# Ledger of designs, part 44: VH-VL binders against Putative dimethyl sulfoxide reductase iron-sulfur subunit B (dmsB)

Target 1, 262 residues: Putative dimethyl sulfoxide reductase iron-sulfur subunit B (dmsB), of Halobacterium salinarum (q9hr73)
Amino acid sequence: MTNYGLVIDQERCIGCQSCSLTCKQENNVPMGQFWNRVLTQGGDHVDTPSGDYPEGGDGGTLEMTYQPTACQHCENAPCVKVCPVNATYTRDDGIVEIDYDKCMGCRYCMAACPYNARVFNWDEPEHRPEDGTGDVAERPQGVVEKCTFCSHRVEDGLDPACVVNCPADARIFGDLDDDDSTVSKYIAEYDTHQLLDEKGTDPSTYYINGEMSPGRPWKSKKLESELDDDEAAKAARRRSGSVENGYDVTPHVPAETAGGDD
Below, E stands for the ipSAE of ESMFold2; O stands for the ipSAE of OpenDDE; V2 stands for 0.75 times the mean of E and O plus 0.25 times the DockQ between their complexes.

## First folded at step 14 (VH-VL; framework fv_bermekimab)

Design w05 (from w01 with light chain S30N R31S; at its last look DockQ between E and O 0.73; V2 from the best seeds 0.00; counts 0 for: pae E 3.4 > 2)
Fold by ESMFold2, look of step 14:
Structure w05 (fold): chain C 262 residues (1-262), chain A 122 residues (1-122), chain B 107 residues (1-107)
Amino acid sequence: as target 1 above (262 residues)
Amino acid sequence: QVQLVESGGGVVQPGRSLRLSCTASGFTFSDYAVHWVRQAPGKGLEWVAYIDYDGSYKRYAESVKGRFTISRDNSKNILFLQMDSLRLEDTAVYYCARGTWTYGFRDAFDIWGQGTLVTFSS
Amino acid sequence: DIQMTQSPSSVSASVGDRVTITCRASQGINSWLAWYQQKPGKAPKLLIYYASSLQSGVPSRFSGSGSGSDFTLTISSLQPEDFATYYCQQYYKFPYTFGGGTKVEHK
């Protein structure tokens, strides 16, 4: 029994857009479209920081909270409910997918999605094959597209491209129905939230903010379930903090680029 | 009682302009994409133009691109086809047609008007 | 542009005959194909959408089949009111295009 989900540690996220761009390359996403967008939150506008400006260090804190946002692969998905031809469906492993051969382009699912996670190919999509991997087929004009949790990679025993290519190790993908998975342990251990939780969509994507997690504890491209015993043991030590983690706080400048004498 | 009724056809001279209207009744017009389809006398059907439900997206057959303009007034339930620089090969009965699904993009045409004839003197 | 080649251009048939009309797309269109019936002086009437789905109010003697590039319309037992011209239409990509038509005539 599998139920895939994603944890994004907003305390680790640096807003670099690597996840958005690797998603475009891996999934052959059309020019001008994004399946994953890195947004800002916590101001009067979407692009403003939250908190007080540090005037002399006394009067405030400035915080830029990044919110990488894509399809949440909801358990109670409004996009699945509204599709009149059942082109949008939920897999047995919890991944929400689109059968492009059935999609008639009505866009009911775009209107129903509270996350605005879906894009529509109004025109013949333009692709740059030199940027893509060649493993994911082009989609035609007149269909809706969205994040797939990289199901093509997951079926091959690999983590999604955005997970493996996050330089801050802020993304953890795994089986929410496995209490021993890192994704499940982080949801139990850290203060997490789901986007628009009051809407009742039951997202499979969780966000950590407040206390920084150890991040993604293994380095290989494999799903956590595909690690051998040695790899799994190393991951367990890193998750528990038995191996010193380089981050103990969120630095202004990454330690590798700091020019100080510390 | 779902109906589409075309009007505005007639006899014109080449190079002149004509505007067709299509009045919708019996359904929520603003929920549907609509099309123009034409048929030359004794000939087959030719798709002419598309406009989405809110008017924000339009497409044209290559034979009419740059000369014809589709538009809609959702407050009055009217579809328009402005035909400029008319040519003899534009002679046809012009139909308006509704897509089957609300907000439809890939749609068959389930409701058709009776058609309005455009012909030429000279 | 996707060309729709319809055959035959005409067929002579008697009441009670099984009539089959074919339509071929110049490229794959999956199942995004409709069939229309048109009688002289009248607007077309939708019979079949999505290659095989029967439109409401259309008699069950009409059926559609096929996917990809090759499609058929079948009238299982021709009735007097079925003498008309039939058109296929792809609605996979703009510009939407029609076949040239098949006239079903009384033999």
Scores: ipSAE 0.358, ipTM 0.689, lowest interface PAE 3.4, mean pLDDT 86
Fold by OpenDDE, look of step 14:
Structure w05 (fold): chain C 262 residues (1-262), chain A 122 residues (1-122), chain B 107 residues (1-107)
Amino acid sequence: as target 1 above (262 residues)
Amino acid sequence: QVQLVESGGGVVQPGRSLRLSCTASGFTFSDYAVHWVRQAPGKGLEWVAYIDYDGSYKRYAESVKGRFTISRDNSKNILFLQMDSLRLEDTAVYYCARGTWTYGFRDAFDIWGQGTLVTFSS
Amino acid sequence: DIQMTQSPSSVSASVGDRVTITCRASQGINSWLAWYQQKPGKAPKLLIYYASSLQSGVPSRFSGSGSGSDFTLTISSLQPEDFATYYCQQYYKFPYTFGGGTKVEHK
């Protein structure tokens, strides 16, 4: 059975916010709302470093760690459990979604989400341009909305918008139930963790720290499962992490930037 | 018994202020969003204002925006409507109404008060 | 704002008659529509919510149908106590709006 998940290589992330913006555009997220955020471990404000900068500038512990955060599409999703009208549900492919026709705006799911990944349309959503830019219908006032892993794209065999438009190739999307998928391999190979694992939500999102991965193994809007033999071979070469394949191991400074495949 | 009871209506002069109250009983008031709805004599129903279950969000009809203020005291099970700068067109029976669902945002109105009449002196 | 157009404005009927009232929204409101009954000098009473859900305690002769923008309230067999004014209401988005009402009166 397909179980979609996301691996985010924090060693590759440069905090550029492309994922946040791309998500907003692709999904017609209303003004002032974000499904995909890039947080920092140093504080609540954008681009807040952690640690100390010593007097004189020698040594110290000052560092910038980006924490891209959206809906985690949890396997044990508290938001699904608390929904009194079953508007929030888990799809067969593991994506957690909201039936907006059922959503009554009680916001229990927002309270239940330890990641604060959900937003509420208090007012009629506003967009610029007014008709939106995304390839999905806008959601009405009075409903909760969140990341859908771009299910509308995934259904077409495409990676989420935030994945394909990551200039650092930091985001890898795929089937967690496929041992041959890049996400499964990366989870097995690299030091990964899940956010707030003590909460028991079992997120379908994993973060890589320490050793940098090759990142997204191809420059395509396609899912890995949709690659032809040549593309698959190219992806395999990139997974090796060699510089010859266009990947740099310099932290937060990729040798190449991903162009938008959208 | 689940009940809403309005009070505070009366005869006022244009430009004056009036404060309506709605007292809830028989249910957990703090779990429900509540509304004001008014009806001019011989006319239809007009939604006036909404307040969320915890009072954190409010909405108003354009006709009363800037003049009316909806508020609630959940500790006392009371809904309020402060009406300032009253106009002749504000003449109506004012009903408080409960949303159908606990913590709901999109609600029909399943419980209504008996209404309180606001009129104007000539 | 969503305009609710209710028709007819009045209907003359007899006991036992089937009465149908229509409500049209100026835009799609999914199923976020309610029907109310109001008798003279009384507060409205909720009959139907979510377009077709019968409120507890309401007789089964009342039914609601429709989705999107067109909705119908039906009284299958009019009873003496059913002579009243009926209103539709959308609660899809603010501001909530009511139809103009339909007076069901004696023929």
Scores: ipSAE 0.360, ipTM 0.732, lowest interface PAE 1.7, mean pLDDT 88
ESMFold2 (binder alone), look of step 14: mean pLDDT 93; pTM 0.956

Design w06 (from w01 with heavy chain A33S, light chain R31K; at its last look DockQ between E and O 0.89; V2 from the best seeds 0.00; counts 0 for: pae E 3.7 > 2)
Fold by ESMFold2, look of step 14:
Structure w06 (fold): chain C 262 residues (1-262), chain A 122 residues (1-122), chain B 107 residues (1-107)
Amino acid sequence: as target 1 above (262 residues)
Amino acid sequence: QVQLVESGGGVVQPGRSLRLSCTASGFTFSDYSVHWVRQAPGKGLEWVAYIDYDGSYKRYAESVKGRFTISRDNSKNILFLQMDSLRLEDTAVYYCARGTWTYGFRDAFDIWGQGTLVTFSS
Amino acid sequence: DIQMTQSPSSVSASVGDRVTITCRASQGISKWLAWYQQKPGKAPKLLIYYASSLQSGVPSRFSGSGSGSDFTLTISSLQPEDFATYYCQQYYKFPYTFGGGTKVEHK
């Protein structure tokens, strides 16, 4: 039945770090750790563009592409295969999850993950203030953790926090086994790629590069499957770019396009 | 045979330091975290210090923090405890103990040394 | 720090008796608890880990149970070699801590 996945439109992404920070707030992630990180690609140095600098009135070939990176929730997950106590497992809905009561802290799964997506809680978590981030439970010491696809939100009919709070509408979450889902449509209709696909991990996270998508086509925090008929119809119009009664879809300008001459 | 052997215990006077050694054999020492545990005469067990398998992570009991230093030399299969600023309360048998799991963090102690006695004499 | 309260402090028992020792943690530790046996002049010996898992080479008359905060070591039929002091130990988080011990002695 359900098989959750994520599409990230790199053409829309502006590198603002909102996804990484909202993940920390939603999941009470300790100081010094990130479950979701925004990386740059194609530059000579950290957070620099790639290509030739403009000279003599030429625009050059400079570009900067952002790559938000977290656990890919792989279908062929090496982290699941190496866990000696089966603390790491794949749910029936495709979410890779960790049972913290079984995790003994051996960190084999960290070594097995090619995305460096897993972190280890060596000490009591440190938060600001020192006692944590308000009402959210402290993260357990001595276990491996990672992006959870916000399964606690998904089980309540809500999109992951990083999806809802992306100001560029660059993140789309949904059911890969539903051909009518936006995530499935974008994978079918746009040039997508998976990180390190030669590793054979079969990630559930896909990246759009090239033509910009319409982005996340609904504004509420609901999962797409939880939209009522009117909401779903509006999302479909925004996704298709159809103009009815003067409405159209205007995508956010990605960083590669924004680097051009005005 | 899988074993741990402590050495370096003795009588220590004020102003002197002591360095305990624990030699491992019969297993791949660099795959395991190791601990120091002590037991005062006629008393129970007290955990003292932890060092991870590659030596990159260390933790200490509050009673010894700042005075004791745990270290390891994986090329020689030796665990060390450097004991500075010794006090009367440090008089105990000191055991080295191996964590149960390869690369494990949450570990019980499945292999213990025979212990070495440290006596603070004023 | 997690305090481990072990009771009773001593047990007077005969060969063949069923002996039960309890250990209470000051906060939840899930199942991250071990039991050790120690004889005078010897290092401790691991009996039980993960609250209920029997260490290799330990007789089946030893069993452990419990989770959260309350744990029990049971010796189903005491043997002469079982007269010793028993310790519980939490390994949920640092600092790791031991109970005060229970001496099982001959009546």
Scores: ipSAE 0.353, ipTM 0.695, lowest interface PAE 3.7, mean pLDDT 86
Fold by OpenDDE, look of step 14:
Structure w06 (fold): chain C 262 residues (1-262), chain A 122 residues (1-122), chain B 107 residues (1-107)
Amino acid sequence: as target 1 above (262 residues)
Amino acid sequence: QVQLVESGGGVVQPGRSLRLSCTASGFTFSDYSVHWVRQAPGKGLEWVAYIDYDGSYKRYAESVKGRFTISRDNSKNILFLQMDSLRLEDTAVYYCARGTWTYGFRDAFDIWGQGTLVTFSS
Amino acid sequence: DIQMTQSPSSVSASVGDRVTITCRASQGISKWLAWYQQKPGKAPKLLIYYASSLQSGVPSRFSGSGSGSDFTLTISSLQPEDFATYYCQQYYKFPYTFGGGTKVEHK
């Protein structure tokens, strides 16, 4: 069974907010709202460092840690459980979605989400340009919306927009139930954590701790499952670090064109 | 018994102000969004205003926007409609109505008051 | 604003008759439509919500159907107490809007 998940390498993240903006564009997220946020451990404001910087500049503990955060698509999703009209549901492929035709705007799911991943359309959604930019239908006033792992793209065998447009290759999307997938291998190979694991939500999002990974190992448009043998072999080499110069641990813009409305 | 009871209607002069009240009983008032709906004599129904369960969000019909103010006191189970700069076209029976869902945003109206009439002196 | 066009404006019927009232929205509203009954000098009464859900306590002779922009209220067998004015209402988005009403009268 397919169970989609996301691995985020925080060491590769450069805090550029591309994931946030790309998500907004791709999914026609209304003005003023964000499904995908890049938070910092230092505070609620963008690019807030943690720790102290001594006046002398030596021995400080100042650190910038980015925490990309969106819907976690939890296996044990509290938002699904609390929905009185079953508008929030888990798909067969593990993606948690909202039936906007059923959503009555009670916002129970927002209260239930420990990650604050959901937003509510209080007013009629506004977009620039007015007709939107994404290849998905806009959502009406009075409904809750959130990250869908770009299910419309995933259904076409494509990675989420935030993944393909990450210039640091920090985001890896794939099937958690496939042991050969990059996400599964990275989870097995690297030290990872899930946000608020004590809550028992069992997120389908994992964050790599400490050691930097090779990042997203394949071209921007395809899921790993769609790779041919040569592409898969290339991805495997990247994952294993069996390249002549080892792991590419330098964040860079991929040679492949990122994004696209395929 | 679940009930809404309007009060405060009467005869008023154009340009004057009037405050309507709606008292709720028989249910947890603070859990529901509430609305004002009016009906001119011999005419249809017109939605007037909405207030969310906690009062944090309000909406108005264009015809009353800037003149009417909806508010609520959840501690007293009372809904208010402050009507300023009243016009002859505001002549109507004013109903308070409860939304069908707890904490609902998209509401049909399952509970109605008896209405209170607002008219104007000649 | 979403315009609700209700038809007919009036209908003459007899006890036992099947009565059908239609409401059309100027745009798609999914199923966010309600039907109300109002008798003279009384507040409206909710009959149907979410296009086809029968409100508690409402007789089963009342039914609602439709989705998107076209909706129908049906009284399968008109009873003496059903002579009244009926209204549709969308609550898809603000401002909420009502149809013009349909008066069901004695034939």
Scores: ipSAE 0.867, ipTM 0.939, lowest interface PAE 0.6, mean pLDDT 90
ESMFold2 (binder alone), look of step 14: mean pLDDT 93; pTM 0.952

Design w07 (from v06 with heavy chain F105W; at its last look DockQ between E and O 0.65; V2 from the best seeds 0.00; counts 0 for: pae E 5.8 > 2)
Fold by OpenDDE, look of step 14:
Structure w07 (fold): chain C 262 residues (1-262), chain A 122 residues (1-122), chain B 107 residues (1-107)
Amino acid sequence: as target 1 above (262 residues)
Amino acid sequence: QVQLVESGGGVVQPGRSLRLSCTASGFTFSDYAVHWVRQAPGKGLEWVAYIDYDGSYKRYAESVKGRFTISRDNSKNILFLQMDSLRLEDTAVYYCARGTYTYGWRDAFDIWGQGTLVTFSS
Amino acid sequence: DIQMTQSPSSVSASVGDRVTITCRASQGISRWLAWYQQKPGKAPKLLIYYASSLQSGVPSRFSGSGSGSDFTLTISSLQPEDFATYYCQQYYKFPYTFGGGTKVEHK
């Protein structure tokens, strides 16, 4: 059975916030809200380093560590368990979603989430431009929202927007139940951890530390500056994530769900 | 056993202020959002105001916005409606109502008070 | 604001009759609709919530149906105690709004 997951290579992450922004655009996340955040281990504010700045010519310990964080799509999801109306549910493919027609806005799921991955529409959602930017319907006032692994894209055989648009190729999406998938291989080959593993949520998100992975695999081994016009156009299409444009990359989505042409 | 009881209604002059109260009993008041709903004599129901379970979020009908203030004291199980700059069109029976779900945001009203009448002197 | 159009405004019926009241929302509200019964001099009573869920203690002769914009309250067999005014209400978003009411009266 398909079980989608995400590997994030923290060694590749440059803290550019592209994942946060592209998620917002793709999913029409209301103004002031974010489904995908890039946190830092040094503090609660954006780009907060940890450690000490060198004094007197001595070596310092100052370090910047980025912690991209969204819904972890947990296999043992507390948010699913606490939902009194079963609005939060796990799909057959492992994606945790919210039925917005059932959500009554109690916010139990927000309290239950140890990752603070959910947001609530207190007011009527606002967008810029007003009609939104994404290819998904806006959600109403009074519901909880979160990352869906871009299920609307995944259903079309595409990677999530945050994965496709990561300039550092730090995000790898795929089927955790497929031993041949890139995510499964990376989890097996690299030093990985899950956030708050002591909580027993069993996240479907894994973080790589230490040795850097090749990241999201591309078929092209050329730098973008080395591409001819046709190749550059292909690269642009890959970044755009258009189903009509296809991709020339190693598949990250199971073939049975793939609706686009490479 | 579960009930809401309104008080504070009466006869007032236009432009005056009035404070309504609603006392809850028989349930954990602090777990529920509560509302004010009013009904003019011989007319339909009109939603007036909403306050979340902890008082952190409030909403008002446009007709009362800027004039009415909803508040609550969870320690005393009391809901309030401060009505300022009262108008003749504010004549109504005012009901307090409870949402059906604990901590519910989008909710119907399962418990109602008996209502308190606000009317105006000539 | 979401406008709730309730029809009919009044209906004359006899005991045992099937009574149907409709409510239309000016936009889609999914199932976030409630029905209330109000008798003269009394507070409204919740009958149906979430379009079709029967409130505890409400007789089974009451039923609600619909989703999106069109909703229906049905009393399968009108009883003497059912003569009252009925209201629909959307609680999809603020401001909450009620229908104009339907008075069920003796024929």
Scores: ipSAE 0.866, ipTM 0.938, lowest interface PAE 0.6, mean pLDDT 90
Fold by ESMFold2, look of step 14:
Order: C-alpha cells, then sequence, then structure tokens
Structure w07 (fold): chain C 262 residues (1-262), chain A 122 residues (1-122), chain B 107 residues (1-107)
C-alpha cells in the first residue's frame, strides 16, 4: 500500500546545502562523508555557472542548476541485486535499507550504484559521550551506508529532516501510491524526470528541471488548486511578468507554509 | 588449483628485518583481501595484518604495528610482509590467508598457505 | 580488542560421539564468527562462516549456531578424520581475534 518517494524542485533549489548539513546532523554522518550532496549543473566546477557573460550587446547566457543527489530508493535497485548476503533490501514501503548486522563490507553495492550514493565507514565512527546533549545516532564501523529516507522519522509520522529544513520548499516527500498525496499530485501536474532513467533502476526520487509549470505558487508546497483567492492572485501576478510582480515580491519574508508536513 | 604459497621464512637475529612473500595462483588475486596470520609453536592463532584487494586500506595487530608492513603487487599476484625490528615473540609459522568474499572487509579465511617458519638464533 | 573464549580446552571422544564446542565473545559480534579445523603440521581449514553457514566441501555433520556473544560448533557424529584442534574467530571488527582452541582427541 505505501510507496515513499521524493520530488526535488530544481527551480526552487538555491544550492544552500541545508539538506546535506541537516542530513549529517540528523544521522550523525561521519566527518568527511555525505549521504546527500548538492551538485552543480552547468559549469566545469562546482558552483560555477555555464554559458557566456554578456559581450558586445549579445546578452550572454548564464545558467546554474543545483542537483541534490542521494540514494534514489530505486524500485529496480542494482544495489539490492548484487548484495551476496541480502543486507541491502527494499522494504514493503519502498525504502531501500541496509541491515548492518548482515553487511560484510564487500562494497559491491557501492560499485553497482550509478548515483554514487553509498559510502563506507572505514574507521570507528565518532560516538556521542554520555554527558553530551542531543539525540544523535551512532554509526557502525565496517558497513556501507546511504540516505535512509530518514526511516526513523517516517515511522513516527514525520517527514525526512532534509524536507522539513529546506528553506526554499524544494522538497516534497510522501506516498507515491496515494493519488491524494502532495508528492503524487506534484508528479501528476508538473514535468518531472528521474536521474539516469535509461539505466532502468526506477528511482523513487523525481526532479523538476527548471520549466515552470502553470499554477505553481512562488513559495509554498501548495498546488495552485489548493490556493485561496489571495494566494491565487499572487501566483497570477507572478506568471504575468508585469511591473506589479516586481513591486509585490518580498522573498526574504518567511513563507506561511514553510513548515508544512505535506 | 587455488593455492597460496609462502616463502622467505628462516632463522634471523633479533632486531633484524625479514620479508615474507606469498604467491597466489588459480584465482583472481586482485579481487580479494588478503591477510597474514601467525601461530607460535604449540600456541594458538593470531591475526597479524590485512590488506584490501587494491592495497588502498591496511590494518595491523597492535603487537606488530609500526614494525610490520603489508603490501601487495597485483600484477605479479604476490603478497608481502616486511618485518622490521624483529623480536623473540615474533617466532611463529606465518600463514597468508585469502578472505572469503571478493572485496570483503569482514572476512573469514577460506584459503590458507602451508606457512613459513620464522625463528631466531641466539 | 574483542576477546574470544573457547570451552572446553580439550575433549576426549570416540568415533560416533556428538561433540559440542562453545565460543564466547567479550562483546556482541552479531553473526561474524568462523570456525576452523587444524591438524598437526597443517594450516587451518575453514568449516563454518557467518556463525552457521557451512563452507563448501565440509561434511554436513558439522554445524554452527549462535549470535551476539555465544556460539557453538557441533559435530553430530565424530569421524576418525575429525580428531583435530578447532578454533573460533571473530571477524566483526579489527583486530580479528581467535579463540584459544579446543583439542578433540581419542578416548
Amino acid sequence: as target 1 above (262 residues)
Amino acid sequence: QVQLVESGGGVVQPGRSLRLSCTASGFTFSDYAVHWVRQAPGKGLEWVAYIDYDGSYKRYAESVKGRFTISRDNSKNILFLQMDSLRLEDTAVYYCARGTYTYGWRDAFDIWGQGTLVTFSS
Amino acid sequence: DIQMTQSPSSVSASVGDRVTITCRASQGISRWLAWYQQKPGKAPKLLIYYASSLQSGVPSRFSGSGSGSDFTLTISSLQPEDFATYYCQQYYKFPYTFGGGTKVEHK
């Protein structure tokens, strides 16, 4: 019945790295490792735009797209297929997990993952002292790890930490098998794509790659069909591109639905 | 036939150096982690050192750390143990052993050599 | 370091006997335990890995059980070729460590 997925809106993503850093904090990811990475599309280097600066009145082209990349929780997961001890498996809810008591550290799954989403804990991970503060998970040595979709949070009815803490509202998480879920509505209403879909892994993570769909509000997880009259009027002004859009934009004001659970 | 053959053991003086070799045949050596395990005469087994399949990761028993160096040459299918600053307590039969799983970190030892003896003259 | 304690240190048995050897880890090691057989003058031979998985070519009279800290090797019906010394080994984390051995000998 349940099949969890994630939509990442690359037009909203500002490249701030909050998702990567929050993931490290929530999951106590070891120093020097990332389960989620924000990559830059467009330039030859990270955080470098592609295209040309304006010259001789031609206007030039500069574009930068951020691609937050972690485990895609694939339905046809090569990492599950190559694991000789079945330590990597797909849950009934679609989350790909690793049983650390079974993992032998062979790293076949790292080589098999086309997204480079898996890391290996070579050294003893830092542990939290008894007299410390906070509730931080201890990471095991000698195993492969990756994004878990924060299954510990999801099992408590919460969204993943990276979803909750995205300042741009660029991350939508939910049940892909529930047509009424916000994540399913996003996939139905917007042009989405999956990373490396030609490899047939069937990712559970979808990306909105820059073409703005009609009806999307400037800042909110709401669909246009869910807006009240005031919100709809703001969205209509933004689509028109008129001077009223320029005068009515206050992007530094926190969105009223920034903490939304859907 | 899958096999490991150790060589380079012998009688040495304390404080000297010795280099053990282990030649692999009958399997793709570069796909496996390999280990050195030693056994003092009449005693049990002691793990000595580990090297990953491509040589990028090494671990040592505390009793040999800083004195022994494990290395491998995958082009020649040879495992080495360089033993420096030898002590009387290093007297043992030294075995090379293949890890059970390709690319394994957690490994049992499924293929062993016959061993090579290291002893001391006084 | 994880200490491995085997018991008994020796056992006298006859052909056909059931022999049980135990191994205790000083901390939890999940199922990352192997059993080896060693005859005098020979290298060890892997019998059991992952606590209970039988190595290829090992007779089915050998079996392993346990998880966490307590493990057992059982020989269901001792054969003449089974008189040897048996070692357990943890491979949960470095340094890998062996038990002290159990000598199975003729009555």
Scores: ipSAE 0.087, ipTM 0.587, lowest interface PAE 5.8, mean pLDDT 83
ESMFold2 (binder alone), look of step 14: mean pLDDT 93; pTM 0.955

